# Designs tried in a protein design chat: VH-VL binders against Iron-sulfur cluster assembly protein CyaY (cyaY). Part 3

Target 1, 110 residues: Iron-sulfur cluster assembly protein CyaY (cyaY), of Azotobacter vinelandii (c1dj52)
Amino acid sequence: MSLTEARFHELIDDLQQNVEDVFEDSDLDVDLENSAGVLSVRFENGSQLILSRQEPLRQLWLAARSGGFHFDYDEAGGRWICDASGDSLGELLARVTLEQIGEELEFPEL

## First folded at step 24 (VH-VL)

Design b31 (from a22 with heavy chain W55F)
Fold by OpenDDE, look of step 24:
Structure b31 (fold): chain C 110 residues (1-110), chain A 121 residues (1-121), chain B 107 residues (1-107)
Amino acid sequence: as target 1 above (110 residues)
Amino acid sequence: QVTLVESGGGVVQPGRSLRLSCAFSGFSLSTSVVGVGWIRQAPGKGLEWVAHIYFEDDKYYNPALKSRFTISRDNSKNTLYLQMNSLRAEDTAVYFCARITWQNDFLFDYWGQGTTVTVSS
Amino acid sequence: DIQMTQSPSFLSASVGDRVSITCKASQDIKRYVAWYQQKPGKAPKLLIYYASYLQSGVPDRFSGSGSGTDFTLTISSLQPEDFATYYCQQYYSTPWTFGQGTKLEIK
């Protein structure tokens, strides 16, 4: 079974809002921009995280310094899972954030 | 506009060294989620990935070439390099430099026209 | 290393024809496949990424499909400028590897 378009959009909106909240609640100096399903996080050192909605495949894509990652929503677990590694989006966001700026953030429920 | 221009190719004898350069413009490796890399093509053959660098100097090599080839960049000059040591006849190829961008799932989306390396006795 | 077995190596067709090129991966690579077009004396041009996404500026007569181990590039109606060599690539894991290529010639 695949996600409906409406459900997918809802999940992506909630996801991106959650990510924004995590960064906004942190002490980090970040620039956040969300437009047309693309959430851009720009750190002080110039590096970026980009979370983009991919409607055709009902996926969330993450672009980080170290490469791109693709996530499918797991209805049973209520989390986004990387198609290649099996890691959760929260785990990968924490990892790439640490790699890019040396700060530890938690991204729960992702 | 994005441009990449390779140089440094030529004819060399086996065992010698050669350094290729790739001058790029239209993007910055220090301010965006992009990379640059090398791909080669032997005469009449297919494509072979050589190496690439992601943002902040993360280097990836073809294991078959890692011991002899070194990729590097100079951001102040917007130039990518490929140091090739202990060259062999099978290294004869056109060497392309190309940009890697997140917009295309971290693939080579812009390529130079290539520089030819010929290794022969 | 992951091998990409591309077929056919040569393909003859006419303008207006529908043609397909296939690549088989030696293991499950999800959708981490790209397709390139190369004309003589020119650099390769990216056509498709992540198996089915059309690169910006590429005509929509080009399409990609597949997941797991079997992938296909399709040209719905060949145009004169489409006669070239095509390559698939996997980027599931390093080293990145290419298919051996398919030369599409005019019949």
Scores: ipSAE 0.793, ipTM 0.931, lowest interface PAE 0.8, mean pLDDT 95
Fold by ESMFold2, fold request of step 26:
Structure b31 (fold): chain C 110 residues (1-110), chain A 121 residues (1-121), chain B 107 residues (1-107)
Amino acid sequence: as target 1 above (110 residues)
Amino acid sequence: QVTLVESGGGVVQPGRSLRLSCAFSGFSLSTSVVGVGWIRQAPGKGLEWVAHIYFEDDKYYNPALKSRFTISRDNSKNTLYLQMNSLRAEDTAVYFCARITWQNDFLFDYWGQGTTVTVSS
Amino acid sequence: DIQMTQSPSFLSASVGDRVSITCKASQDIKRYVAWYQQKPGKAPKLLIYYASYLQSGVPDRFSGSGSGTDFTLTISSLQPEDFATYYCQQYYSTPWTFGQGTKLEIK
């Protein structure tokens, strides 16, 4: 079922806040910027994560060193699910963070 | 203004090497989410992906070319390179340099005009 | 490797016509298709990505659709400047591969 525009933006705002909170509560030295609905996480080694919203398909897009990932919201599970792999957003974020900076970080609500 | 300008093409004998260059401006390769790459087009044929690079450690190659071609960059000069070794007749093509960015789902949004490589003896 | 097969290889139409070009993938590639336009002697130009997203600066008469294995590029009202060869590209998995091209002739 297609999400309403308002519901979609609320879900994206919530996930972006959760990601910010996880990094802020970590011991990691990261630069967080949320501008125009796009969250950027920049690591000390220069690599980046970017979480952006794609309204036409009601998707979250994650840009990471390993590529671009596209997530649909699964209402039944309450999670964002990658269209290509079936991974949850939390699983993908943990994986790409480990790949990019060698740190184990969990996103249990995602 | 985003620009990409290829150079280094020419006529060479089979078995020789060439290094192509792409000078670019209007963007930076300082992040893992912006890249540049090479696409080639043989005369009268379609397009073939060659390689692309984000950081110097994040290089991706067409498997058919990986043994002979090396992509690299010099960030201080905003320049992308393609080292082409053991050239063959089938490498004859126009070689395009193109930008990749996260905003267009990591696709080639800006292209140079290309440089022509002809391998013949 | 994923093969992309375009149909037709050649298409001739009049100004104002609705034109469609089809691209078929050899396996399910979700929505990971781009479309490019290439005019003679020029570099390709990105038109469409992720099957249906219009690249900035591309006229709105161009649109893309499809998912899975079947994809379509549509020009809703053909203009004389649309004379070109059109390529689809999959980017679901490496090597990234292109269709063989569709040459569009304006009558």
Scores: ipSAE 0.660, ipTM 0.887, lowest interface PAE 1.5, mean pLDDT 91
Fold by OpenDDE, fold request of step 26:
Structure b31 (fold): chain C 110 residues (1-110), chain A 121 residues (1-121), chain B 107 residues (1-107)
Amino acid sequence: as target 1 above (110 residues)
Amino acid sequence: QVTLVESGGGVVQPGRSLRLSCAFSGFSLSTSVVGVGWIRQAPGKGLEWVAHIYFEDDKYYNPALKSRFTISRDNSKNTLYLQMNSLRAEDTAVYFCARITWQNDFLFDYWGQGTTVTVSS
Amino acid sequence: DIQMTQSPSFLSASVGDRVSITCKASQDIKRYVAWYQQKPGKAPKLLIYYASYLQSGVPDRFSGSGSGTDFTLTISSLQPEDFATYYCQQYYSTPWTFGQGTKLEIK
C-alpha cells in the first residue's frame, strides 16, 4: 500500500526534526530553517542542504551542492532509501555533509 | 528576473582556441544551491550536454569533450566561461548557457539565446 | 553512456489533437527524465522534470509519465503555439544525454 497523506506528512515531519536535532546537537555552526515542508541547512562556508517534502510522489528530496537525491520510504526497514543509489537518507546526509564542510556527522535514525 | 547572455562566438580554423562567456543576472552561485552549464546544438541537430558547475567549483564534463574544454566561473562578475581548445569541425554549433537549480531538480530552467561557433578551414 | 531514443522523429497533427511523444532509455533510469520544447531560432524551454513534474508557467495540457525505461510526453489538446521540436533528457547519470528530438508539425 502507498502512504496516506497523513502518514507521509508525519514521517516527513519526524525526519526533518531528526535532522534538525542532529545539527543542533553538533558543534557545527549552521543556520536552520524549517517551513512549509522545506528544511534548509546552511553551513558557515555558504553551502547548504535542502530537504523538501514532495507530496505528489510521497518522496523526500535532498538538494546538496553535488546535486539532487530522491528518497522513497521503505516501510519494512523503516528508512528512506534513495531511488538511484539505494543508500539510506542517513548515509547520504553523512556523505554530503562530509563533502561540503569536511566534518563527520552521523544520522543513526535515518 | 533571471537572464543569461552568451558571447564570444565566431569563425575559427580547426586546431584553434576560443573562449565563450556567459553573463548572468537574477541569481548568484554563492548564495543558493544553483549551478550553470553549457549545452550545444549543431546546425539542424539535437542538444548535447557539454559541462556544468555547481557551488564551489564542482565541475562535470561530457567525457567526449573533457580533454579539450574547460568550464570556469567568476562569481565577482557573475560570468561563466567555456575555454575550447583544439577545435574541430564537429564543434560547430550554437552554444547555450543555462541555469541549474534545485527547484527544478537541478535541470536547465533558464537559457540564454546562444552564441554561434563555426569551425571551418 | 545512456541512450535516449525518441519516437517518432516527426509527427504531423492538427489543432485540438491529443499527441504523445515517447522516449526509451537504454537502461533503467528510474524517473530521471526531463522534457524540453524548442522553437526555431530560440533556446529550449523546460517543460517537465523528474518524468512528471510540470515546470512552473507551463500549461497543464502538457504532462509527463513513465518510469524505468519508457517515458511519454503528452499534449492533451494541441494549440497553435505547440508546434515545435521536443527533446527528452536523462539525468540519471553523467554524461547527461538527450533524445534526438521530435518535430511536431502542422498537418
Scores: ipSAE 0.890, ipTM 0.950, lowest interface PAE 0.6, mean pLDDT 95
Fold by ESMFold2, fold request of step 26:
Structure b31 (fold): chain C 110 residues (1-110), chain A 121 residues (1-121), chain B 107 residues (1-107)
Amino acid sequence: as target 1 above (110 residues)
Amino acid sequence: QVTLVESGGGVVQPGRSLRLSCAFSGFSLSTSVVGVGWIRQAPGKGLEWVAHIYFEDDKYYNPALKSRFTISRDNSKNTLYLQMNSLRAEDTAVYFCARITWQNDFLFDYWGQGTTVTVSS
Amino acid sequence: DIQMTQSPSFLSASVGDRVSITCKASQDIKRYVAWYQQKPGKAPKLLIYYASYLQSGVPDRFSGSGSGTDFTLTISSLQPEDFATYYCQQYYSTPWTFGQGTKLEIK
């Protein structure tokens, strides 16, 4: 069956919790805020990451300093994949975190 | 209420410089990933992207204009600038200031009414 | 640079008509297209982003479709206030570029 509305939100909830857990378990000083299904990660230097859900196309959108990235869920691989670059969400998050604050962080489940 | 107001346009001779200003209000750096930029429209022509800047000071330019135009901002005054050097007749246009935000996929959601630059002769 | 070519250049239609404007990209730009409306003497207004997402406050008679290289803006029931010039814009890659515009006149 196609990705239902309920399953889509479940998958986004799971990835947002994973992102929160990675930052909470790190030694980084970040401000995490989840409001109306939008996760904001605000770094000490004032830059941020925003993870939002875009229901019409069943996508995750990541807003970072370097721009906006749009992810489709790959059912076969069980990962979110950027439509423009083919990178996984975990790869993109690691890259933009390094770019914005100079820290190497891994997102092993993403 | 989001507002953007351009100023600094006028009639100038070719080869001269002009600085445009855009005073903006109604948005905050701390609540969103936000940028501002310049788009121009020559008389009777379409739209042309000039430059934009994100509030983390990342700057992007139309390559055809980059050698002569510089975008900058002053957060203490909520003001965006466009420094335009070595002006040419083809730079004659209305120059719009516009906001970029993550909520609309980093596209221009609010626009000023524009300021007119005329490069005579 | 990615070139955006609009068709038609001008269009005349009656109130209540369905109209469509097309935009063709010189390369695959996925869904990275926006549509703007500009009335004479005014600044442009964002209508559509990511090919099909309707900007807040835009009437639902406006819709966007397409992916890859071919994109369409549709107005399902034309209203008098829809007289304007319409522009597509790609934002797949810098420099960001606009189509040359389509002028829509109401009969």
Scores: ipSAE 0.660, ipTM 0.886, lowest interface PAE 1.5, mean pLDDT 90
Fold by ESMFold2, fold request of step 26:
Structure b31 (fold): chain C 110 residues (1-110), chain A 121 residues (1-121), chain B 107 residues (1-107)
Amino acid sequence: as target 1 above (110 residues)
Amino acid sequence: QVTLVESGGGVVQPGRSLRLSCAFSGFSLSTSVVGVGWIRQAPGKGLEWVAHIYFEDDKYYNPALKSRFTISRDNSKNTLYLQMNSLRAEDTAVYFCARITWQNDFLFDYWGQGTTVTVSS
Amino acid sequence: DIQMTQSPSFLSASVGDRVSITCKASQDIKRYVAWYQQKPGKAPKLLIYYASYLQSGVPDRFSGSGSGTDFTLTISSLQPEDFATYYCQQYYSTPWTFGQGTKLEIK
């Protein structure tokens, strides 16, 4: 059974809230903006992460300095998985945050 | 509105150098999720990626051209450059400047009209 | 380097026809393909990205499909303004590479 539209949006809302909570609970000075299904994280050095929901394929997309990444939800594992690399969203978020600002930050629920 | 305008093309002899410019407006290289690049098209031929550059001077080159071509920018003028050295006849092409953004999955969404480089003696 | 091979190289069709252009990648590139349209004397225009996403402002008679190594651009009802050359591009890995192009002429 594929994800319903409502289930998809619920899952995206949950992950975006989790990402916001991780950054808000950190000591990092970041600008968070969540509007029209797009979560933007702007770091002090001017670089960004962009998380956007992509309804046509029921995906989450992450835009980072190192490129664009596309995630499918794995119901069995309860995690978002990158279609190209197999990394979880949490693994990739940690990696790109370290690459862009040199900070070690974990996303244990993702 | 997004605009890109190439200039600096012309007729040059083999072995010489040429610098192309691309003046752009309606966006800036203000974030790591925006970039600009060069694509070329030889007469009657297809498209070939040349190079592109992102925020913070992240640069990527076609390996076949990397030894002779250098991409750079001047942020104060919203201008992208392509320095082409040791030009050869096979470098004869229209050179397009194009924008990439996260919103279209980092693909070339806006293109300039192109500037023509002819390498001939 | 990933090679992109288009077929056919040349296509002639009538207004109202359904036409398809194919592109084959030399390795699995998942869905990381884009399609561009180029009219004579003009710069290319982005039509499709990530195999099947329609670029904003592009008519819905254009569609894309495929994954892995085989990709298709389809025009469901050909219009006179669709006379152009069409290119696929992979962006799975650098160097980014284009197919050789398909020239579509309207009878």
Scores: ipSAE 0.634, ipTM 0.879, lowest interface PAE 1.6, mean pLDDT 91

Design b31 (from a22 with heavy chain W55F)
Fold by OpenDDE, fold request of step 26:
Structure b31 (fold): chain C 110 residues (1-110), chain A 121 residues (1-121), chain B 107 residues (1-107)
Amino acid sequence: as target 1 above (110 residues)
Amino acid sequence: QVTLVESGGGVVQPGRSLRLSCAFSGFSLSTSVVGVGWIRQAPGKGLEWVAHIYFEDDKYYNPALKSRFTISRDNSKNTLYLQMNSLRAEDTAVYFCARITWQNDFLFDYWGQGTTVTVSS
Amino acid sequence: DIQMTQSPSFLSASVGDRVSITCKASQDIKRYVAWYQQKPGKAPKLLIYYASYLQSGVPDRFSGSGSGTDFTLTISSLQPEDFATYYCQQYYSTPWTFGQGTKLEIK
């Protein structure tokens, strides 16, 4: 099923809020900025993660030091899945966080 | 303004080494989700990816060239390098330096004009 | 390695024409395809990324489509400055690979 624009925006807002909550609840020193559908996570070492809403394809894009990832929403599973790897957004966020700052962080809701 | 300028090209004999440089400005790797890389083009041929670096030191190589080519960056000089060893005739090409950025899905959006490497006896 | 087979290798057209260039990947690469334009003696210019996204500053007469293995670059109304060589690229996996190119020339 294709997501409506309204539903898509709602889902993006929810996942970005979830990501913010996870980082805020962690002991990590991060700078969070969310503007116009783009959530930026800047770590102390200067590296960053960028989660951007992509309306044309109803996707969530993740930019990390290792490259870009593209996620589609799976209505059946209620999760965002990477189009290339099949991994969940939570799995990839955890992986790239570990790669960039050497810290283990879980995103259980994603 | 984003600018990339390649240098170091020239004529060398097979088996020799050459180091290319790419001076870039208008962006930085240390604070942005960006990268820089090398792409080459043999005379009258298509494009071939050589290597690139994400962030500060995350290096990716074309497997066909990894044993002979080394990509590196000097942060203090905002300069990208390509060390080419054991050069062969088939390495003859224009070598382009280009920026990679998240805004365009990590593709080469800004390119230098290239520097020419000719390997011949 | 993933092979990108581009067609045609040569294309003759006139100003105002609608032209299409295709690229076939040797495997499913989702939408991880880019298109470049290159003029003689110049560096390539990024036109399209992720199969259909128009690069900033590129005229909207350029468009990209496709997913999986078959991709197309379309110029809706050819302009004089559009005569050049075009390349597709996959960035689904390393090594990144390019099509062999399509030279678009004046008929």
Scores: ipSAE 0.882, ipTM 0.948, lowest interface PAE 0.6, mean pLDDT 95

